# VH-VL binders against o27280: the designs that were tried, part 17

Target 1, 266 residues: o27280
Amino acid sequence: MDSMNVPEVLEIKRIVEESESVKTFIFSWDFRREVRPGQFVMVWDFRDEKPMSVSLIDPVRSEIGISIRRVGEFTDRVHGLSEGDLLGIRGPYGRGFELMGRDILLVGGGIGMAPLAALADEATARGMRVDALVAARTADELLFLDRLEAAGVNISTCTDDGSCGFKGFAHERLLTLEENHDMAAVCGPEPMMFQVMRILDERDVPAQLSLERYMKCAVGICGQCCLDDTGFRVCAEGPVFWSQELSRVREFGRYRRDPAGRRVPW

## First folded at step 7 (VH-VL; framework fv_marstacimab)

Design s46
Fold by ESMFold2-Fast, scan of step 7:
Structure s46 (fold): chain C 266 residues (1-266), chain A 121 residues (1-121), chain B 112 residues (1-112)
Amino acid sequence: as target 1 above (266 residues)
Amino acid sequence: EVQLLESGGGLVQPGGSLRLSCAASGFTFSDYAMSWVRQAPGKGLEWVSAISGSGGDTYYADSVKGRFTISRDNSKNTLYLQMNSLRAEDTAVYYCARDSEWELYEYFDYWGQGTMVTVSS
Amino acid sequence: QSVLTQPPSVSGAPGQRVTISCTGSSSNIGADYDVHWYQQLPGTAPKLLIYGNSNRPSGVPDRFSGSKSGTSASLAITGLQAEDEADYYCQSWDISLSGYVVFGGGTKLTVL
């Protein structure tokens, strides 16, 4: 268990440009240390350490991939790296997705497609039928479409501006899709996930949702991580939660926490 | 002051239908999610169905899914359970229960006295 | 579809302590869902006794207490009285596809 908390210095084997703002960094991985879709690793650039979801899990090639969107100083530095450069990786951490049934729905917004792409690979390898709703602001921000297609996933797209697929938001597109799924997995902006959860709950489809804000809690940094007093420990269970848990939380999708821990509207 | 009163139970033959009602008083009905919980004679408690305060969300146990429909009329402070395709195994006392808060489906803080449904030929 | 496990019966003498266990799995109590307890006197509806693992509603004596650890919970009754003779049910939440609210099988408490 101690070895999971020590960063392993790994060489960047390959970098895939997913979009103008997103890259996937691929590393050789020893699969005696298991990793599952929905889990994250801590990425260390020898200055700062940040949690990143695992977007590729390939035990046949002995590789993992980590998809990173350029949003600040740390991610800008990491995006400046090249094949052959080194990063520290420790983990995996957190609760991953659980697959059940035969037909599953994936709903991803922006970079939220990253952990869902790994889940899609596992589900299709198990012979499951996978439908994916991929949402973004514009066509250029839709992620992993080629990879999902290659895996045999049935893809629906939507963009806020209508530049690809349905014009509108993920939950609006979901209302036009068939209700035939044994489970769903959802990852993206929290307001999107809340709306999607509500629709899946009305359709009696059990869903798992990944809350990025709880990744720090999973590694023991829990001072700012709280939901309403609802009878579960968010720090221990995150980042993936069942929709039944989140439907009991008045805060989910309605409020967020500022740096002082105060509730503020979305 | 919270009161829940069930009605509509009785004898029904297999394959028949029955509608249960629960009259609520003493609280703002629309603020609370409501559930139906049943108990077969001499057996334990089994959750059957739940409905959100607004009526927008409904949930069912696998044993009744597709046969039972939960609904509510907030203007009349009344909860309903429409029971179709009844089976002998549905024989039970049916309790109306109030969930702790309409957005928190935690536990049942008030229960009605129950109404007996007997499915027999 | 797994249900919480309780002993079918427990017994005690007046003034004694008795405990009722509620054993779940990783899909319910082990997933850190709260455990609630109900008391059902013969011929009556269940009544909330403990909520949120250890909280008492107004009017419930402090002789009743709840606790939770790992995949199990316990209800403790101290200073046992004849009127405590009843069926006791634990309740939690389950993440399985068919789950929503799950109850234990119930425990009949007999006071000697």
Scores: ipSAE 0.000, ipTM 0.388, lowest interface PAE 15.4, mean pLDDT 81

Design s47
Fold by ESMFold2-Fast, scan of step 7:
Structure s47 (fold): chain C 266 residues (1-266), chain A 121 residues (1-121), chain B 112 residues (1-112)
Amino acid sequence: as target 1 above (266 residues)
Amino acid sequence: EVQLLESGGGLVQPGGSLRLSCAASGFTFSDYAMSWVRQAPGKGLEWVSAISGSGGDTYYADSVKGRFTISRDNSKNTLYLQMNSLRAEDTAVYYCARDSEWELYEYFDYWGQGTMVTVSS
Amino acid sequence: QSVLTQPPSVSGAPGQRVTISCTGSSSNIGADYDVHWYQQLPGTAPKLLIYGNSNRPSGVPDRFSGSKSGTSASLAITGLQAEDEADYYCQSYDISLSGWVVFGGGTKLTVL
């Protein structure tokens, strides 16, 4: 059976409330369908289908988790579900993160911590040293801090309003961190990722970045996201890209397209 | 008036090295990414290398990667191309070109006159 | 040859219309990258003629126009004049190549 193109109806085994706006939905998973951190699945509520990053990969318990932020009609409906309810899951899709070296820096903003939490689990299981910079607008929007701490991750936080950790943006906090890393993985709002990429590039730290914009998906447009200058299709080439690949994309972090196709600033 | 003036071309034997320079005037040099584009005698245009306005990002065609190094000195309004391990196939006129950043497009709005590099024994 | 295909030559008489095609693939023009055009007069450096598919820089006559459709682009020259005799190059981006900048092979325009 072509399990990547046919939704499987799965029972919600457990729901973890990560914050007021974010829940992780946990399902039993047959790991004959390999899943890697950075990949996503299509979640089907029998009405609409949306892409969601995998945030938990647990072969020992035979479980995957999908973390969903409440941002619109589809996610509101899914948040209204209970343990025992059913969802359709299709996938996994996309290129996952690649791990190299002995130490890794994770930089996550908001829901972007979801795929990075899965990556942190894999990196720590491989014996890598993991430092995580967790960024959000406010303290109550910082995600996975307890899970990262339990995994032995070295955590730094920042919030725009100063309610937890460094007051300011992720890239401002990163400038005060002096530790060397063999690689980095970054996921969050595109302007944040662009600023972080610039700093990591100046430090000669190879980085992988996951495009958060794909996960939000425009109303009426499914399975398509294209970068303006390069024509990358995120589902085919991404969602994870090396920083060297994104450095030539003028759209990345600088502008987007409006409904008429015009380039507009963030 | 925007002006770009290349220099440093000449005759060199295979395996040799040359450094090209491009003197820029008439605009704020540090606001623009710059490129080198070459043209072999009787052939078409081939992009070689680019450098961001700050000098922080550099890019190379596969044919020159590891052999050529692009750099700039914004205090002197000068672009450079260090060419090492030169091959007969590198024989070309080398143009300095300004990448247009104003329209958020990657095209070359001004070109220098070019400087000839001949690699032969 | 080049990843963007142009006819090697095109010709026309003074006052006529000529078009120069630039044919790409799904990795460049077909991926919705913009196409730019350069004019190279004999013995001179290339000069920007059209950028962003159809825009003219200051000083370029309106006799020159660009268009793009599917995997191809075209440069149109109306009211052909003797001084239009030159090589014309299209340029775009190709996701499969380092640096992504690609030029067409060039088209020699002869004014009869």
Scores: ipSAE 0.000, ipTM 0.389, lowest interface PAE 15.1, mean pLDDT 82

Design s48
Fold by ESMFold2-Fast, scan of step 7:
Structure s48 (fold): chain C 266 residues (1-266), chain A 121 residues (1-121), chain B 112 residues (1-112)
Amino acid sequence: as target 1 above (266 residues)
Amino acid sequence: EVQLLESGGGLVQPGGSLRLSCAASGFTFSDYAMSWVRQAPGKGLEWVSAISGSGGDTYYADSVKGRFTISRDNSKNTLYLQMNSLRAEDTAVYYCARDSEWELYEYFDYWGQGTMVTVSS
Amino acid sequence: QSVLTQPPSVSGAPGQRVTISCTGSSSNIGAEYDVHWYQQLPGTAPKLLIYGNSNRPSGVPDRFSGSKSGTSASLAITGLQAEDEADYYCQSYDISLSGYVVFGGGTKLTVL
């Protein structure tokens, strides 16, 4: 039997409250089933199943963490759970980040910092120099700053309202930073990622971008996971894509799809 | 059935310019991305440039960025490559090639016969 | 150097099998991008021989086959014939480069 396609019922070992709207749920994990930064799992509350990025990978403690932002009925129910409660976990799924070179830039917006926090842990463990640009609407929504600092990451922040760090958007802050990097990893709202990608491409920095679009299908069964122009599936071939690949996708940063597959503007 | 025919090659001095053309027939030209691929004498294949079916997106190898411009005229079923500031290392046979369409695993299903560009030193 | 590595030459006798390797890295073949193969007869343009790792276009004999594993791909030619003397190129996509596609350096096949 394929163990990755059968949900395992796990006890919530610990809950970390990252902000008023974000919690990280920590589970014991058997690392005979390997998990890499950028991969996701299906979280099952015994009623609905949703994909969630893995934000903590700790083989020493035999733990994984899943960070969840409260945005609707499913996430509201999961946020109501306590340590000791049970959730079903299936996976991991998807293509993770690839590390290359010595100097890496991370650019994260909001909950997009979740998979990048796991990547930062691995990059620093490999001896890479890691610079992170952490973006949010307000200071209270900046995520994982203490964890990144503890890992030895060089942190820059920006907020839309100027409540912490640079006042403005991630791409505006990036324009004031003229440092050379061997690669970048980017995760956040698609309009932000599109603008950041353009700047990195102009600087000849290869970038990997994580598309955390709605991914109902765990292993590539649902057509809603597909990108319009290229036909590849975010859950099967993503969620991590290189910038050169995404630069050829007409819909990236321009429009999204509703549940019926219709194009809607951002 | 599908035919691609290049023209416009020739001898040019370093710093000079040439405009290559590729006449396409036997298929709906606007449905396909097109590329230029070159081969220096006795050497391997090197991708040079690509253009989307609509002409809205263009791509260039780093060695030619800022010097070469790819374009197309879908009403005439013709692909172009404007080559400026030519260097000795641009000496090659230039092939027009039809892309398999926009997909992650692009390949070239049809090739023209090629046109020779010689940049004298 | 080429980002996709091919042996510069291979040889075989008529009726034999030869294999041409194409070795890449984690940013191309290892990232699960497909490998395509082209045959270039002396004095002619390249012709598509194999696409999508193992598919043959109409008119390509089944003596030609392709495979891919990990960071490498192979073109196998069975029942070698004199007409198979040509240069063979693998091609994939390297997502970390500013280029659109990447070619191997080419392999000259000699039928002894």
Scores: ipSAE 0.000, ipTM 0.390, lowest interface PAE 16.1, mean pLDDT 82

Design s49
Fold by ESMFold2-Fast, scan of step 7:
Structure s49 (fold): chain C 266 residues (1-266), chain A 121 residues (1-121), chain B 112 residues (1-112)
Amino acid sequence: as target 1 above (266 residues)
Amino acid sequence: EVQLLESGGGLVQPGGSLRLSCAASGFTFSDYYMSWVRQAPGKGLEWVSAISGSGGDTYYADSVKGRFTISRDNSKNTLYLQMNSLRAEDTAVYYCARDSEWEFYEYFDYWGQGTMVTVSS
Amino acid sequence: QSVLTQPPSVSGAPGQRVTISCTGSSSNIGADYDVHWYQQLPGTAPKLLIYGNSNRPSGVPDRFSGSKSGTSASLAITGLQAEDEADYYCQSYDYSLSGYVVFGGGTKLTVL
């Protein structure tokens, strides 16, 4: 009998519209079950169960938040729910981010900003200086800007199409930012994270990168969450990895795995 | 309302080239993977090619790899299929299809009316 | 290579029940990939009929239903009507093959 491995049926306390395609679902949480930024939970709508990153951790209000992008049938159903409706939550799972130093950089792409928003809250609460580079394809996909600003985070933005901030990719924007961070945390599309990692490595900035992949399994090995050369399982040993660990993974930023564990181009 | 409208089909000789277009409207085009699916006369559906919302990732069926190139112009809400070195077996109706909202490819929720490509001497 | 096998044709009378099978293998349906179904009326583009094994898009009547078990899926049509004459295609993904998605060969439904 493990209560953490059994879904707990929780009431949706509040829903925040982050964008046209992203909502944050807020639940009361018993913090005797510790949750750390970078961890994920399994969300169960009583038909399907999907992994979702925790985007809000608020021990003062005894709340957690889970940000969900509308991308398919499961997320469409969840987006159709209202305050007072029920969802099953199992977890948390995975290793979270580790904070070190006094001046940190967050680099988030799209929904990858969700786990970084929780990390920003913890870092600012510890009195750290936080710079955030928020990247997306378009302005509509930039997330958590108001929340980051309210927390006192120094924000830079970029969009591929130039609809907000710097026109270009995250790594191009990063080249124009200060080189004085003690650590970085990065979450977004793997090709973006790979380019960002290379720049941070040249600057001798240790980085933690979060690999958020589509998964059918909450725990254990599956082909979609296994990495080459290291044998890492995103749901068991990740999703957060140090840049030195990922620099030796041949497929990081170049390939993904299918359910059979075969290498497939992005 | 979601609409997909194909154009550019026609008669071409073996070894020739054609470029198909698909004009999309009624949704945020750059948010979706898009595909080309073809159907030879009296035959079944065959997936041909797919492209990610940003255009950064492309996929091809083995039968067309190296000959066909998929691309998109998100500023014009238009999907393209450049077809080179055409063969008689490429004769088909070509459909533009919108992939589901999944991060990974899944199913096609909207289809265009199709455009006929005939490869014949 | 045929990856998903459908019967080439099925038939039924008005008001009857018809079932169309889609038989896969351990690398597709058996690997827990979802099965989706399309209806193609004569001379028209395919239309999404069922997605995610059993879900209906808005506007699809409940007499159409989908199910999945093991390495196979089925489309059931109850209260068969003349306007149901069409080709029906199943679709899934196969991790052992090059490609994006795989389609069944299609089934022609004739209403007698």
Scores: ipSAE 0.000, ipTM 0.399, lowest interface PAE 15.9, mean pLDDT 82

Design s5
Fold by ESMFold2-Fast, scan of step 7:
Structure s5 (fold): chain C 266 residues (1-266), chain A 121 residues (1-121), chain B 112 residues (1-112)
Amino acid sequence: as target 1 above (266 residues)
Amino acid sequence: EVQLLESGGGLVQPGGSLRLSCAASGFTFSDYAMSWVRQAPGKGLEWVSAITGSGGDTYYADSVKGRFTISRDNSKNTLYLQMNSLRAEDTAVYYCARDSEWELYEYFDYWGQGTMVTVSS
Amino acid sequence: QSVLTQPPSVSGAPGQRVTISCTGSSSNIGADYDVHWYQQLPGTAPKLLIYGNSNRPSGVPDRFSGSKSGTSASLAITGLQAEDEADYYCQSYDISLSGYVVFGGGTKLTVL
């Protein structure tokens, strides 16, 4: 088996345009290196390296997919690549989602739907009933609706501007949805996840939340992805945490850390 | 059609300098990594240097490190090789070559005609 | 010293099959890096003949084929023709040389 800490140079087999700002890059993958929904990889363009969640896990085709939103210089360069071009991939890293029970609620905001799309595939393959609440600022930022529908997922949408589905925020839409779920998984902007977590806690629904905080290293050799009260490192002990763990963290939903490790409000 | 045209070769004395140019046309120049490959008279191919499409990263053969500098001007669709401290062993035809849009594990899908560099007194 | 080893020459008669070997090591071909082949006709620049072990660019006849096994690659030319007389070079990547593209020493094909 190859080492997780050495980048493999992989050919981009296929690119799916998810939106104007999001692309999914698909690679052949040797599944002797296990990958679980909720884990991430380090993507290396031979200049910079950034953590990206795995959004497709397809052992039948021997493929993984990585969905990348265009937000800066690195992601802009990667978006300029074509099928046949090469990227370095290290990983996977982090703990994945755990599935239990018969029914699961997925709540995703923006690019946070990427790891949840992979989880939806696993949950449906396990025979679970899957409900997804897909939230974004605008209709153009709603992701993976066709893929979720094809998988047999029950989809609800909301947009801040009302351009698709419910007009309002994810937590406001969640208050109007049925409450019968054995578990939930949540990924998106941290303020959204905080509000969603509180509602799920009141409903006594155990939830897992994925934190995609900025980090410099993937192996846990630095504390830049650390959570304030508990000392948890997102790359080493996350990125997936149970709601009970996050309810004790003073930073969750209030602050983030910049590349220098400073606390910055959302 | 893709065209690569080298220029700037010639006769130079040991310790001298030359700058080679490669004018590219027929494709979006900034989308491709570019390389210089040389061939001494009657000898085989030797990779010299490579530069990414953005110009952000450069790579060099050990034989030329510290003496040669690869660069590009994407606004002019031109690749350059600045050669300093030239040695007799640098005598070769220098080819401009387009990489296949693959980084670090490239093959060369188009080559220029080459420009001759002779280092002799 | 060439990192990839080719025979210096091969020969064949018109209509025959010839093969040109390219022998590497565990740091290049043996590490599963692709092998590419170039044809250099007398007095001309090299031209891409085979890429990615076995693929042909547009315009390359199906008489040319590439293969890779273990630490070695081969170029096969069937139905040999006079215009095939040229130098042939293999090329790969070597992980131990940190970003180096490596060429074989070249093989001169003579059509008898």
Scores: ipSAE 0.000, ipTM 0.372, lowest interface PAE 21.9, mean pLDDT 82

Design s50
Fold by ESMFold2-Fast, scan of step 7:
Structure s50 (fold): chain C 266 residues (1-266), chain A 121 residues (1-121), chain B 112 residues (1-112)
Amino acid sequence: as target 1 above (266 residues)
Amino acid sequence: EVQLLESGGGLVQPGGSLRLSCAASGFTFSDYYMSWVRQAPGKGLEWVSYISGSGGDTYYADSVKGRFTISRDNSKNTLYLQMNSLRAEDTAVYYCARDSEWELYEYFDYWGQGTMVTVSS
Amino acid sequence: QSVLTQPPSVSGAPGQRVTISCTGSSSNIGTDYDVHWYQQLPGTAPKLLIYGNSNRPSGVPDRFSGSKSGTSASLAITGLQAEDEADYYCQSYDWSLSGYVVFGGGTKLTVL
């Protein structure tokens, strides 16, 4: 709408293949425009715009990275691009993660590891102890393990099929981990986040959760960004929320909203 | 086997205070949200309050908000309800109930036998 | 008055079928919140009978069944037995109320 929201046309500097379905696109970035872990940008391919979480923030190299999973026509076109090609980027938008204490637990499912990878970099740079629980359906879908290891993160993995690490879901693995943490950050499918939040609450660990699926209002579908019981708008007030805010939202973890705003089961 | 046992009920004058206890056994107490539900003589069930497994989250019915305080001691497997400024309308059997382990605020899979609170002059 | 409406009483003879209704509104059952049912035998605490609209806990016979449609839910009891004499309560969630958990007023079942 105004000049701050005009897309800047940037050259793809580097592409990292994270998995068969996920790529990270790296751009030079002017850090006079601040970016924090947990925020997102609008990516424009000169036909459509879609919201994408920032997965790399590197002010030393003056770079940002945006990790994109191939799920439809827009993301398929973007995955077909090469280094040197151009994309429009506007933002950043949303509120980011807040860090407190000495120890942090990261719990990520699938592409939800993308904003948590950026958070891991910031937390380790601040001298925090970082433990990450990385969950996926299969070993091939575990993301950012090499990057987290390089950052000094203590990693636990789990896969639904048992192909890497613990066989089972993130919350089942979390129940076998008895570490004490000052805070946690969680990002992934909403049913996974609900189960993890419940366990962290019983352990008295304050948690921040990212509701990535509700970023649709950034492209004009405002009903998808509202939480049922609280009236929060994810694009304005999220995507990151404290667990105490979400524990009172009956919809969280049980229901999603269709384009008409009606509740439908997962 | 899951067991919940309430105590602390009795006769109290209007404006008085009582503290109810619920002793839990047969499950990992700290894994569960817990609730108090009451039933006035000859009347239906009314939800009063819940507390999260850690005790970090509490919620109250409007009828008791500001007068009742729910708390728990996970080291003793005990749930509490501190009732202040009691009114005749608070006369009821008070049940301790366990919320579903996989869903919050939804349903109560186990109930205690209840403890009677009578607020009368 | 209760937030969820149940008939105050129903009756039937041994072997017959009875149905107990639970009527809500757009802020509870109508927003697609699940309905749960409890049985309270005389002089005892409530016991979970049906959860998640239609699921039976272990030990509950299939004579008891639940259903939900629109803003209403129903508990059906077939093959009535004398030991089924009890009060039955429906329960759901209402997002418009600060406490959220709501119960029906209860239905007294008499087996003739």
Scores: ipSAE 0.000, ipTM 0.395, lowest interface PAE 15.0, mean pLDDT 82

Design s51
Fold by ESMFold2-Fast, scan of step 7:
Structure s51 (fold): chain C 266 residues (1-266), chain A 121 residues (1-121), chain B 112 residues (1-112)
Amino acid sequence: as target 1 above (266 residues)
Amino acid sequence: EVQLLESGGGLVQPGGSLRLSCAASGFTFSDYAMSWVRQAPGKGLEWVSAIYGSGGDTYYADSVKGRFTISRDNSKNTLYLQMNSLRAEDTAVYYCARDSEWEFYEYFDYWGQGTMVTVSS
Amino acid sequence: QSVLTQPPSVSGAPGQRVTISCTGSRSNIGADYDVHWYQQLPGTAPKLLIYGNSNRPSGVPDRFSGSKSGTSASLAITGLQAEDEADYYCQSYDYSLEGYVVFGGGTKLTVL
């Protein structure tokens, strides 16, 4: 089998607590196996395997980071691990982000900031101007602000409750931002991404959007990897899609598909 | 401060009609899917209907399909439930509930106080 | 009427630990759909207690915790208090049904 398809057992080198519900697990990585922002890996705790986006790519230190939100039994078990414990990692998988132009906008909601943090690192290293709109329900759920600031990113925040930055949602804040960009990258809840995409389309800004929710197809039912009326395979053709591709998909931002192909509203 | 306030409940005879309203405030109403959830006296929660933020997608429980119509007026921040051909088994407190727009969809993060609908002769 | 099965009642003494189960099937919890929990105090509307299997909204004390395994989920309450006397409901999604969400039948918690 391809080396990317065989789990490599890696030691947890460092754990960063990003919030009460999010931790970043850092591993030594051999960069002869390339990793790009927007790609995901399969994380195996020797019982279950789940897809996780790569949030840190550091070839200088030979490290990758994987940010995991505590949402269930698998992630609760992984959150209980300590430095020195082992996890299986295979991949990377999927299509990563493509950087274009000189001025880029990142729009992230919650854990969606994880792949965007890796992209911000690459964009700033290439000398691009990076503006990030970081959205969450409360100030304590805003992710990677210190890391983005250290990288030289221009940060705007918004929270539903107004505890940090603009009071409101990402798309409401975006409407008050006047600058145009050469491209945007968006990752977060699909309804947020849909609203952001529509605004960017009206501004004629090409956007790439990451459909993190569908990455379960790598270990789950194949139907979860397909979009309703286009037949896109998220794990093969995504998880990153251009806005012009997603504008043709009726389900994007309105409902999702279950394993049987039935519609589930957001 | 998020607030949901239901109105329009009351006593109605079998076969009758009622329209429930839910006045929303404290958030951008059009960004959220909204639901009606009911609870018969002494019984459990039953999801009734949902409508997406744009008003484009509507969903109904089999028990009410064809009789109830969910709608919204985003300019007035108001959710509606038009209930026709009412039956005794529709007797319940009807709650307006907001679906979350962030990472955990398909849960109700805010609920109104409820409005009582009694279908009886 | 409920797709998800909860025990109709559970009881405990102050300071004790109680757990409330939510049993589904391969078409709902077993298909990896998230489980959410609501608390309904007597005479009041339901309140979100746990979302996404194990997360707490602001203001919910850490003595409430959720977990999920296979086709089932559970709500654990440690350090039980008189104020916890309420009805508790689990909620998920079932792909074999056309619809929006499914609720458990509810569990009445009595604090002795």
Scores: ipSAE 0.000, ipTM 0.386, lowest interface PAE 15.6, mean pLDDT 82

